# Ledger of designs, part 2: VH-VL binders against q00174r1585to1775

Target 1, 191 residues: q00174r1585to1775
Amino acid sequence: SLLKHVSITTPEFHEESIKFDMWPVPADEILLNETTLKADFTLREVNDERPAYFGVLDYLLNQNNHISAYGGDLAYTLHFTSGFDGKYIVAPDVILFSEHNALVHTSYEQPSRNEPFTNRVNIVESNFQTISGKPVSRADFMMVLRDLKVIFIRANYWEQTLVTHLSDVYLTLADEDADGTGEYQFLAVER

## First folded at step 18 (VH-VL)

Design x1
Fold by OpenDDE, fold request of step 20:
Structure x1 (fold): chain C 191 residues (1-191), chain A 124 residues (1-124), chain B 106 residues (1-106)
Amino acid sequence: as target 1 above (191 residues)
Amino acid sequence: QVQLVQSGAEVKKPGASVKVSCKASGYTFTSYYMHWVRQAPGQGLEWMGIINPYGGSTSNAQKFQGRVTMTRDTSTSTVYMELSSLRSEDTAVYYCARDRGSDYFSYGYYFDYWGQGTMVTVSS
Amino acid sequence: AIQLTQSPSSLSASVGDRVTITCRASQGISSALVWYQQKPGKAPKLLIYDASSLESGVPSRFSGSGSGTDFTLTISSLQPEDFATYYCQQFNSYPTFGPGTKVDIK
């Protein structure tokens, strides 16, 4: 399970680095159940309008070879409760965080306020960029996978988000449980 | 050696605020979360909240939400806890306590080092 | 919130006695339990973490056991300096403490 070791964080995106402001929330409070994570924004002292992310660690910690994730798919579903007057927050949907690098993915398809958002991200270099928006070579991508520490999944897309649930998180291997083999479109993130 | 040195005793009136400081030394200040725990006279221990190593995010016990504010100053290696709208029931010794977590991404929510405590008395 | 109870609330024992304190959680907390010792006028001191791991510098006469909901702190041979109140604390969720067990030395 990807949900055994989890965290929530608010990243600060810089030109060449990401600083993570960790939410010191116990894992049990993040875990709504065995398959669902919860981010409760109402408990924040500051009305922080920055993006937040779920950090999933369990799968990575239990894997002997992170490189095996190459060509696989990260799939998940998000449910939101929010006010409808909040502005959209520009940020990546997924962040691959290693000891040396951070790669970001922004899906072409974005969530709607009125429905659950299911996303699938093929774990290949063409679906990711550096935080500065630069393309990633296969070699560099494989290094990130090799040294992968955390996968961050975005928890909020709008200001005034109240609660987000993350569920059905899966990391599949290549050629398994994939609806397609194609690469996904993404939006460039200017940071 | 790890040391947590807290500010001195406080006497406050109901409705006032108190701000307690905790100066840390002997370790990498920005590597550990800090907690606040209080203990009323003759009573048990009560967790109040936690602040991350850089002071950006906190989590408070529900009981104190809206009344407690935790902050950090990395330049002075000091953590602060402010409790507002004081009541007589807030009379207690307040402790800062270092989280036993191993790194920034792993907080333990148990405490390996404690300050000496700060007595806060709330009385008319 | 997870509630912890302790038994007994207080006890008196002689030097050399085996002392056992029980801590019970209202729900399963795996091994996310620690034990503290607090002497009068002092801050608590960590004794046991992860239910059974002895904190560095703590005498070996202290031991912890248990998992799930039932936990025990054992002092194999009580010493005069062990006069204190002992608290269990869970960290499976937001931390909560047991009510404490006061150990008086006869």
Scores: ipSAE 0.830, ipTM 0.921, lowest interface PAE 0.5, mean pLDDT 91
Fold by OpenDDE, fold request of step 20:
Structure x1 (fold): chain C 191 residues (1-191), chain A 124 residues (1-124), chain B 106 residues (1-106)
Amino acid sequence: as target 1 above (191 residues)
Amino acid sequence: QVQLVQSGAEVKKPGASVKVSCKASGYTFTSYYMHWVRQAPGQGLEWMGIINPYGGSTSNAQKFQGRVTMTRDTSTSTVYMELSSLRSEDTAVYYCARDRGSDYFSYGYYFDYWGQGTMVTVSS
Amino acid sequence: AIQLTQSPSSLSASVGDRVTITCRASQGISSALVWYQQKPGKAPKLLIYDASSLESGVPSRFSGSGSGTDFTLTISSLQPEDFATYYCQQFNSYPTFGPGTKVDIK
């Protein structure tokens, strides 16, 4: 299946690790159509104040080697339906999850409650940090891309979110003059 | 030796709640999702919901939404299903069933191992 | 929700007979279908997954076929222990079951 990693999850952030509580929702229930994913918070037994994320790697990239994503831009649009009294939830906007590492990105621009939110994240090490907030070397970043398992995109920014739609998810081509284009080979992993 | 052992039969009045337990053994408890399926006497099978034992997230069938609660205790490898506002139509054998999914990030939504079932009778 | 139907609802057969049970989905489910066997007073037992894959430990006389909306469970030579009720179940979305087919001894 080309959509094996389409999922929704609630992460628990620890000092050096993330615990993912996967929502047991079938992929076809997440896929509203070919370009839109849906997170329905109303289907959960309890109103959860924790952040949730879409997993969209296969849907987005559909490739075995994800190194080519380096220098590209991850773009997406979020639409929210929420209550009026929900507090803001502090969490990263994007998580790159590999077999051995998780890198997080927090955007300067943040969504407004009643407006669609379009975000663009340049896929470079300077835009990402470790869970503990430490800088990531280019080598480590490339290893995460190489072993990339899932790209998580934040689904809620406020408590009492009812439904979130994620649409227009795509990765733009890297600039021809950008560093990091092509194939990379590494002998060892730094971290 | 995968085994799912459920709690004993229950007799309840209409409007009451019932909580059925399912103790898992013979495998890594948190690595497999758990489902609840019921079967009224002489009738077919009906899926009720699914729980992720690792984090505790659940998804319930629309028919039971707001009335069913699934929980787990990782220390005892036990999953619980509580059904409230019981009706006579809830009289059935309730099964826990392990999902065929193979890792923390995947689920199959079909079932390879089943508990022995718990008969719940709702009568005035 | 995806509805499944089965045909026939019941049948009588003899030991050694070839038995065929059909399952139809209200919409396309690719190969996301499984078959269960259930005996009285027992939990269902998984027989076939992914429409045509035989579960480990299940006798080879059981086979599954089909894709899309039409599926078939076949018992090539019915054995005494095969008298039971058989259910199809789809997992393309939230799971739903067929109504079952009871196989009785003639």
Scores: ipSAE 0.785, ipTM 0.885, lowest interface PAE 0.6, mean pLDDT 91
Fold by OpenDDE, look of step 19:
Structure x1 (fold): chain C 191 residues (1-191), chain A 124 residues (1-124), chain B 106 residues (1-106)
Amino acid sequence: as target 1 above (191 residues)
Amino acid sequence: QVQLVQSGAEVKKPGASVKVSCKASGYTFTSYYMHWVRQAPGQGLEWMGIINPYGGSTSNAQKFQGRVTMTRDTSTSTVYMELSSLRSEDTAVYYCARDRGSDYFSYGYYFDYWGQGTMVTVSS
Amino acid sequence: AIQLTQSPSSLSASVGDRVTITCRASQGISSALVWYQQKPGKAPKLLIYDASSLESGVPSRFSGSGSGTDFTLTISSLQPEDFATYYCQQFNSYPTFGPGTKVDIK
């Protein structure tokens, strides 16, 4: 009966915490179709130049995806339109938000305007940092996964973003051939 | 016990603005979104908008976009709705209504508690 | 925007009567429908949520049913205090209300 976990939020980054200003948008307005989420920045009253993120945990579950195990991958495709004069917004690409902590990931590859961008983030501690930029131990990372509330995926990269579509979001198992070692260990996170 | 207490009746001229307040008590103010719904005399109910009681983000009905401003004061547990450029058609009882959703990541867009209403009359 | 219609617009019934009000949505809204009761000079009161769930404190003579586009509010045995206007409201998207059904007591 309640709109759960499918959301759009604007974070406020503090030294040791993140506070989220949630956009009160109905899920039906966020869920464009079975595989695509939509963020319409034109509905904002003020030209907000802060970053925005999709909360996608419930969406993933609804798509018959489960919380990925340690070593799996978060994959998604992003497409956005924006004006030509907007500046780049500095912010993480992915945020793991748990009961007690938040971990952030910044990808080397960044999306371009008006072009589909496919990203894949390996769910391991080496790909994430604390809000303050400190490394994360495996133990701490596993705790975040255990207590994971929502995964946030960045919705805008430049000022004057108009509309963003997030599609084909998946939590997948680790590829045994990805590291070239042929050795794979899968640590499941039960949710 | 949840209570929403609104400010008193207003009489305004066309072109003026009105600001209605809604003081909430009996629950955690920052955990529930707040809505505004109006009702013209003898007419049905019309949703105006929603406000996040923590961050303050709002979403307004298209009909009122650019003319309605919702704000909140967490220190006083009060939500405000300001409607500008008033016209005779804005004559109505204005209600604040609490959203049923109560967790950090959810809201319901239906209403479990209502203020007593504020009559706003716009007349020349 | 999702439009809601109600039938009938008004009705008169006697105490003890079974009353049925229908709400129809312009498109599928699953079970994202609620019912309100509004008495003259008062704010609406939530009766039913999720199409068929009875709100706490609401008498059991009230019930809701339906899914998709067609919904029904039923008062099994009308009481004097049930004189009011009843509204359906969808929350599958931005909220919209039905036009209301006025129930008069004979």
Scores: ipSAE 0.761, ipTM 0.895, lowest interface PAE 0.6, mean pLDDT 91
Fold by ESMFold2, look of step 19:
Formats: structure tokens, C-alpha cells, sequence
Structure x1 (fold): chain C 191 residues (1-191), chain A 124 residues (1-124), chain B 106 residues (1-106)
């Protein structure tokens, strides 16, 4: 029951909400090592088109309030294998989930199968949309960060994905000093 | 009061399939994961798998991969377990069991409420 | 998989006796252990979770202890309704069960 759990989930997207079908797998089937999570799709039905997401827990004190992340970057590295017979899955790449709201981000750059892909997402309202694809005000964005429960990171991009690894997940803050003497916080995925 | 009511006993021949139902009442069906556990006559307990009744995601014990399928119907608050390619060794009582530690992002993998059990006999 | 053993496999005891049942895990499982009671023809009943926490409605004569690899279920004063088979189960990963300990009338 600790919020420091790792998870894999399959969301259902509705007009103004997301409903999550969390995979009932133990954390030690997901946590491959200290910095890497694994999602194993090999037992899923071959024609399953649904996107899946890693859920990463925030280890900061006061885990529901992450206003200090505004202006920083979420960074992560993906590596996945898949068959070549399936179609691309259209879905958001990052979801910021709070108690009553969820915001989605889609990156322009997309990972290729069998190649490490490092992504960085600036945590500002202009990079996110509502579930229905509408712009987000800064005030509403800050409310999501205030009550942030989970950050979801997309685990599959093609039908017939086999295995996906997510590594080196961290969150940095914007610099507090213009001369480059700012400090950064890192969010790491740990067991 | 929480109650799990299972379908009746089944007699099957080797190679057939069996589908056992488990109807839940007395709680919010989609808020708790459901497990299947079996017990051969005179033997101990063996975990078979787990289903998230909210969205239908499952995990199965390795021994049953490819032979067990779990589904649910949220409109009737019912979970199903289907075991295919039956063998004499599959003769057992099959229980559904509610995961005690379930919540939106967590589950405990231990069981607070159990169904009455369904005897499945595979005769040679 | 995490294997559990139980000792003894069976025992005979009289009403009023103190009964001790041991469960050992093949690797450390911290406190991720539960105990069930099962009577013939009935589903198991949860007694103890998290190694030592008593389930609601379970008599206080039942207690659990241990962590890591060695765990114990104790019945301080055996009652007629306590003659049953007792199973340990770990939940540190996918569930596995001990082979059971049968407690009979002597």
C-alpha cells in the first residue's frame, strides 16, 4: 500500500476522464534493477491494440504536491522490441494523473524498435492537453501538480510489442539562478 | 456482507474445458482483485491467477500459462475461470478468493473472502 | 518461486494445549506472510496477515511471529473448534503456500 510502488496499467480514454486497468503483477516482475523497469507483453493477446503505461511513484516528501516541478523536465529512456507485422498505436506518451484530473502529452519524436530512445518533456502547461485534447490553463496545470498522484510513461508503440524497458527516469527543476548555479532534483524509480 | 458464490460441480473428460463462475455481492465488485486457487483432493493449495475486475487485466501462474483464461462481467459482478486441455491431474476444488489489499494502485496477494469452492472432476 | 515448508506436517494435541507451527521460506520475505485455517470441506479462513497482525473476528489465542525466513503460528490454548489444517502463504511475490500442518485430537 506504499505510494512507492511501480505499476503497469492499460488506460481507457473517455471524453473527460481516464479509467485505469492496472496490471496485477508484483513489483519484482516490473523492477528489473535499481534504475530499470520492464513491461512484458509476451503473454498478452497478439492482436491486443491497447496502449500500456509505466506508473512511476514520486519519492519526494508530500507526494501529492509537486508544484516545484513546474518548469523542469521529465527525462527517461525507452528501449523496446516488437514484431514487424503490427500497426502503430496512437496514444499519449506521458500522463500527469491527479485525484480528479489527468493531463496528457504527446512527443513529436517517437522511439524506434530495438533502439534506445531518450526523451525529455518540459513540465509546463503548453506541452500538455486535457483528455479531450483542449489547452490547459496554467492555473489548472498547477492544480494537477499540487495533487499529482502518478506520472504515467507509455510502454508500447506498436502492436505485437514484446518487451519494453524504461530506464533512468528523473525529474529536474528549472534553475533558480540565471547564472547556472541552480540546483536540480532527480526523481528516480526505485524498489 | 461480502459473499462469493460459485457455480456447481463439473465432471469432464480429458481434453475438455471447464468454465467456473464466481458471483460477488456485498461490496463494490470492481474495487477488489479476484484470484483463483485450487486444491486437489487431500492436497494443499495452489494459486492459479489474478484478474483486475475493473478492466480485465490478468496474471497467471506459469504452470497454467496457455491453459487458463479469466474474464469478468461487471454488469453481473461475476468472474469466470476457464481451464482448457483438462487432465486427470486437474481434478480439484477450485476457489475464487478476494484480494484483501486491493485498491486503485495496490493489491496484497492474500485473501480475505473465499467462494464455497467448485469441484471439477476429470475422469479417465 | 519462493518455496515454503511447514513443521510439523501433523500433530496430535488435547484441548487446552499450546500448539506451535513453524513455516520457513526459501528466501527472505520480510513480514509478507499470512496464515490460514481450513476445515474439511470448507474454504480456508484468514487468521494472521503481515506475519503477526490478527484478522478481525479471530480469537486472541491465535498469534503469529517471525520475519525474514522463519515464522511461527501459536495457539495459546487449543479449543475444540481449532482442530483443522493450517497453511502459511507468502505474498512477497506471486503467492505460494506451505504444504499445511494438520492439528488432530489426541
Amino acid sequence: as target 1 above (191 residues)
Amino acid sequence: QVQLVQSGAEVKKPGASVKVSCKASGYTFTSYYMHWVRQAPGQGLEWMGIINPYGGSTSNAQKFQGRVTMTRDTSTSTVYMELSSLRSEDTAVYYCARDRGSDYFSYGYYFDYWGQGTMVTVSS
Amino acid sequence: AIQLTQSPSSLSASVGDRVTITCRASQGISSALVWYQQKPGKAPKLLIYDASSLESGVPSRFSGSGSGTDFTLTISSLQPEDFATYYCQQFNSYPTFGPGTKVDIK
Scores: ipSAE 0.155, ipTM 0.672, lowest interface PAE 5.2, mean pLDDT 84

Design x1
Fold by ESMFold2, fold request of step 20:
Structure x1 (fold): chain C 191 residues (1-191), chain A 124 residues (1-124), chain B 106 residues (1-106)
Amino acid sequence: as target 1 above (191 residues)
Amino acid sequence: QVQLVQSGAEVKKPGASVKVSCKASGYTFTSYYMHWVRQAPGQGLEWMGIINPYGGSTSNAQKFQGRVTMTRDTSTSTVYMELSSLRSEDTAVYYCARDRGSDYFSYGYYFDYWGQGTMVTVSS
Amino acid sequence: AIQLTQSPSSLSASVGDRVTITCRASQGISSALVWYQQKPGKAPKLLIYDASSLESGVPSRFSGSGSGTDFTLTISSLQPEDFATYYCQQFNSYPTFGPGTKVDIK
């Protein structure tokens, strides 16, 4: 199938749930080229502190490889511009969203404005937590991967973020053979 | 049955603003995006913008250059469109129209149900 | 922005006639096109979506065809209630509308 749906969303965090306010922007205003997405915040008020996220499920995953993501890495590069006086926005960096659950990740390393930042997140339960900050069991983590609907990647870090580019997004898959010399597969970015 | 009921006609002077309401019924209000489309007398249709009624995210046509503000009230299932710095060229019938998409990850940018329209006349 | 044109701008026809209206896009839009009917003083009504799919409750005398840049709305046997203006609209990007085709009584 052709590149599937990409999106930009703004979350509402509740005690045990998360609801997304998807930006009503068509995919061709988000997808700049084969490997780069854009989020444009220039019409926001300067003190708007709401975090926003790129949604990239169909962009990354083949439908028949959900479980194969366990043990692999999500990798991506961010570059954003912002004003100088905005407050930092406290929010998760990656959200795994399914019909049953949403799991969140916050990386220790954080991007600086105007500098490319490459992140790599190992897809294992120890790197994720529930919305309320509780640890997640491997069984519950695998349920999320089985029924994964969207991977969200954070688009803004400061109130005065202007434009963010997300590039070079890929998911390394864990493959194993009988002798334990497994290999990783990358999902196609384009057909 | 799905119904979109808009506020009544308005007469305004240049430079004023107008706020048109659209009350939805017969479906889950927050599950469908809402659009605003206008039609000048004797002219064709012009898309103005879209709102996600769940969280209030909007996207506006560039022509309106930050003059349009869309909001909603989920407790009354109502969307609002406010157009500021009115000019005589803004004289039109303003429609709310429901996006055919049926969930918060899906929208189509075409419209299955329309409000009855609100005439806004801008004159001296 | 994706521009749409329609032909003819107006036509006169009799009840029972076969009517064909065309819409042309400035660039390829695959099948991302819809048709609306609008009567004077009324809101538009969706007839056809995805270029050829008939909306629920729309009479089978209406049909749509086309892909890419060239699209057609056909009314196989015009009825008295079909005298209206017909608009195409693309949804491959932010919505734009054709200028309309007025169908009048001959």
Scores: ipSAE 0.011, ipTM 0.582, lowest interface PAE 9.0, mean pLDDT 82
Fold by ESMFold2, fold request of step 20:
Structure x1 (fold): chain C 191 residues (1-191), chain A 124 residues (1-124), chain B 106 residues (1-106)
Amino acid sequence: as target 1 above (191 residues)
Amino acid sequence: QVQLVQSGAEVKKPGASVKVSCKASGYTFTSYYMHWVRQAPGQGLEWMGIINPYGGSTSNAQKFQGRVTMTRDTSTSTVYMELSSLRSEDTAVYYCARDRGSDYFSYGYYFDYWGQGTMVTVSS
Amino acid sequence: AIQLTQSPSSLSASVGDRVTITCRASQGISSALVWYQQKPGKAPKLLIYDASSLESGVPSRFSGSGSGTDFTLTISSLQPEDFATYYCQQFNSYPTFGPGTKVDIK
């Protein structure tokens, strides 16, 4: 059964926290199929150029027996359609959102306009920062992982973004190859 | 104190349109999503749609797709719902209702404050 | 869409009675269930959210329980102001409402 909604959100920062304003879009405008989400930016006001994020919930992250993703990789693929003249938007690529804290990651490699982008983020404290840009201890990082509520994956990188697809979202465990063994699907599908 | 005040009762003929207003006060208008819910006389509640008053984005229940338009005016803290091609089965009390939100998200699809309701009667 | 049913559709009770109202979902909704109270001529009022959490300012005689598909609203000792219609609503997807349970004076 679906425990949480798959979502598209826009962050609002308040002091040391983030509150995401979820887009009021139905699930059938987000879910293209069991493995692919769509963000349709033509649903926003034309001058709203804020960053937006896919929110991904799954059964494995929401159970009492939280599975440690420490040392594993979050992998995903983004496909964009955008105009050519829009400015780059500065924002984190991935946000780990929990009861305790929100941690952000910005990858050195960034997508090019209108080209597919495959990203892989190693889930260790050295790849993440607090919202204010401070380092995180391993202990604090592990607390976030134990109570993880949502993984947010950035949906737009440039002004004039029209549509973004997120596909092939996987979490691999430490010491495993990226060929599917031990991988977890983050997406929820309506039934 | 949060207050949602709706426009007065309307009587319309089949095929006409109606536009109901809902003026918000006592909170930051653009920080809370607004819904429209209707209730036919002696019947239960039916969700019609949601508007984000910040950007004006909307999502409508499929039943009303193509007939309902929701808008807002941030300068007056007012949301509007217009229902076109009215039928007798559209006779109902129409409520605006504020989305309560959640600890993690600005909307949760359930409602903490409601307008007083606007009776729309579609008479043949 | 997720359909909700309520039982009973109506009941008669006296002040001081314990009242139990049930709501059943057509598919699992975890704890994404709320309860509203509606008095004649008034808008609904939120009582319970997340199946069991009491909204601020709601009397403690109201309680909610359940998860998955079966949910219960309980009024431990009915008061004169509690005669109303009670609706469940799910928020696991786009909102749908139960048909309501009317609680009348016996």
Scores: ipSAE 0.006, ipTM 0.528, lowest interface PAE 10.4, mean pLDDT 81
Fold by ESMFold2, fold request of step 20:
Structure x1 (fold): chain C 191 residues (1-191), chain A 124 residues (1-124), chain B 106 residues (1-106)
Amino acid sequence: as target 1 above (191 residues)
Amino acid sequence: QVQLVQSGAEVKKPGASVKVSCKASGYTFTSYYMHWVRQAPGQGLEWMGIINPYGGSTSNAQKFQGRVTMTRDTSTSTVYMELSSLRSEDTAVYYCARDRGSDYFSYGYYFDYWGQGTMVTVSS
Amino acid sequence: AIQLTQSPSSLSASVGDRVTITCRASQGISSALVWYQQKPGKAPKLLIYDASSLESGVPSRFSGSGSGTDFTLTISSLQPEDFATYYCQQFNSYPTFGPGTKVDIK
């Protein structure tokens, strides 16, 4: 039943919260293959500036307790096509969404049109902020990881984005890394 | 008790548009996706599209892409389906139907409650 | 798109008979199949979901089985109120419906 563990959503950012408008598309329209998700924006208006996000969930994330991810890395590769006249969309690149709170990360380096872009985000409180842009204590960060529901990864960066692929998503689990077993793949596909 | 109450029958000419409403009650309106399904006289069922009433995101069947628009009004717990450029083949009963698996992380695409149906007749 | 076929297209049976309706998918859909009952002039009613799970309030004489591409709806003892058309529908992707099976009482 892993088909129900991927999604695309358009968030509405409020001062202290995020409300998600999940795209009502089946998982098989999102899963391109075993390692790649697709987001298709071709029906959007050319001036649509709303950011959209891949939601990534596998059976391990369904347990909601991911404290072991602290100190590890979230890694992923993006590739997208777009028109040439669109403006940049200002939005967070990664969102950690939980029962308690939502935390956001913005990377300095950003993907370019039609070029593979690999990003790595160290899962520590110093790389994340509250929705309003405030620092996060380690205690509050650990509470988010304890009850983590979904990791959201940004799907579009410019107006006129056509299609975005997200591939090779990995979460390295720091406490398992000592034995060489601390990595697992988010994108598990059974078709 | 879950109830879906649709607007009344419509008679339209070819080339016109029709907008059908579906008012929901007895549950949290924004927590469940809503679908539109039609049935031509003496024919089977045909899925038209889905709306997430929380934020208004939609997905339409390819056959209706460019002709169907779905919207909602959260203050009245009402979804709308508008079909444009009507043809005689669009004569059908139009149903709204609630998605059964509308969990935040669940993809349902089957229907536990249906509206009573709205007959739309397209004739010259 | 995933195509569904149903057999038979129609049938006539007596009260008390056991009837069986089949649905075939053009590709594997695991257990992502539902059954609806539709009486004349009424909206469809959900009977069975996930191929075999009975919806609340549906009489226990209805049952569903199957997985993959072949699915069956069974009415163990046909009642007069079971005069209707029965549709299968898959939800492995965007919804598609079978063409329906009309059940008439002799």
Scores: ipSAE 0.040, ipTM 0.640, lowest interface PAE 7.0, mean pLDDT 84
Fold by OpenDDE, look of step 18:
Structure x1 (fold): chain C 191 residues (1-191), chain A 124 residues (1-124), chain B 106 residues (1-106)
Amino acid sequence: as target 1 above (191 residues)
Amino acid sequence: QVQLVQSGAEVKKPGASVKVSCKASGYTFTSYYMHWVRQAPGQGLEWMGIINPYGGSTSNAQKFQGRVTMTRDTSTSTVYMELSSLRSEDTAVYYCARDRGSDYFSYGYYFDYWGQGTMVTVSS
Amino acid sequence: AIQLTQSPSSLSASVGDRVTITCRASQGISSALVWYQQKPGKAPKLLIYDASSLESGVPSRFSGSGSGTDFTLTISSLQPEDFATYYCQQFNSYPTFGPGTKVDIK
């Protein structure tokens, strides 16, 4: 299964590092189907107000395709439900986690409650920063891609989030997912 | 040698709460998830929940949602399970059990080492 | 939740006998099944993991087989110390256990 390596985690951001608290949820509980992941916040007993992220670990098995993603796009669709009394959670939308580094991206457009939100992140250094907010050189960015382990996609934006679905996740070099295949794929385009 | 040592037997009234401890030793505490499994007298085994000792995140069986709280103390390598609103049906031996998964990013949801068990009796 | 059944619920056998216990899952679980041995007053002990892998330190007379929905634990030659209840458990999803099979030694 292409989605065998999936996770949900809540991070603690430090000055130069991220500590991840991985949710101990079975993969089959995260995977609704081949195209959709689910984070159920109602199953958590702890009132943790930290942001949560879906972790895509597929690249652990296909490291050769990481660099080829440069210039491409990470695309995904989020849909979440939440209560109305919660506050907005400030955190990055996407985290590129490598063996030795982590880069974060914050999108201009943010999702709204109870409606699908489609995001597209161009995989270039200008769209990412270090955890401390510093710019990233192309060279350093390429190193992160080379050693990429996990792509984290934000799962909650508001307190009192109940359930989040992440669907139609694509990593493509071009706009190959414009038609929306509805299939989870990480595609490396060969030129 | 891996050892899980649990707290002693408890006797509680209905409606009360019980907190069982499980002290781990002989391995890196934060590298293995910990589970709680209970067994009513003469009955089978029932999974209650799992805790990540590294960060503290938990996942509980739906049956116990709202009643069970799992915590950990990394300084003492101890995991705790608190069950509230006790009922007679909660009378059981409660086990902590180490997950077979052996790294930060993995869990197996099956158990290689067990505590000795803690008998919790709920009676009026 | 995935339900597991076991057969038989109990059996009596003599030392040296071949004992076979079956476990059936309500849905396919691939090889995500383990077997435990539990003696009275003791915690369960892991015997088999991934349906057929023998846990370290477990006697070779124990073996597991099966995939999908039907699994089998076999004791090739029952020993006195094998008096116990045996449980199957799946980990394809949140853990569930079989009801157990009690093995009495004649």
Scores: ipSAE 0.804, ipTM 0.904, lowest interface PAE 0.6, mean pLDDT 91

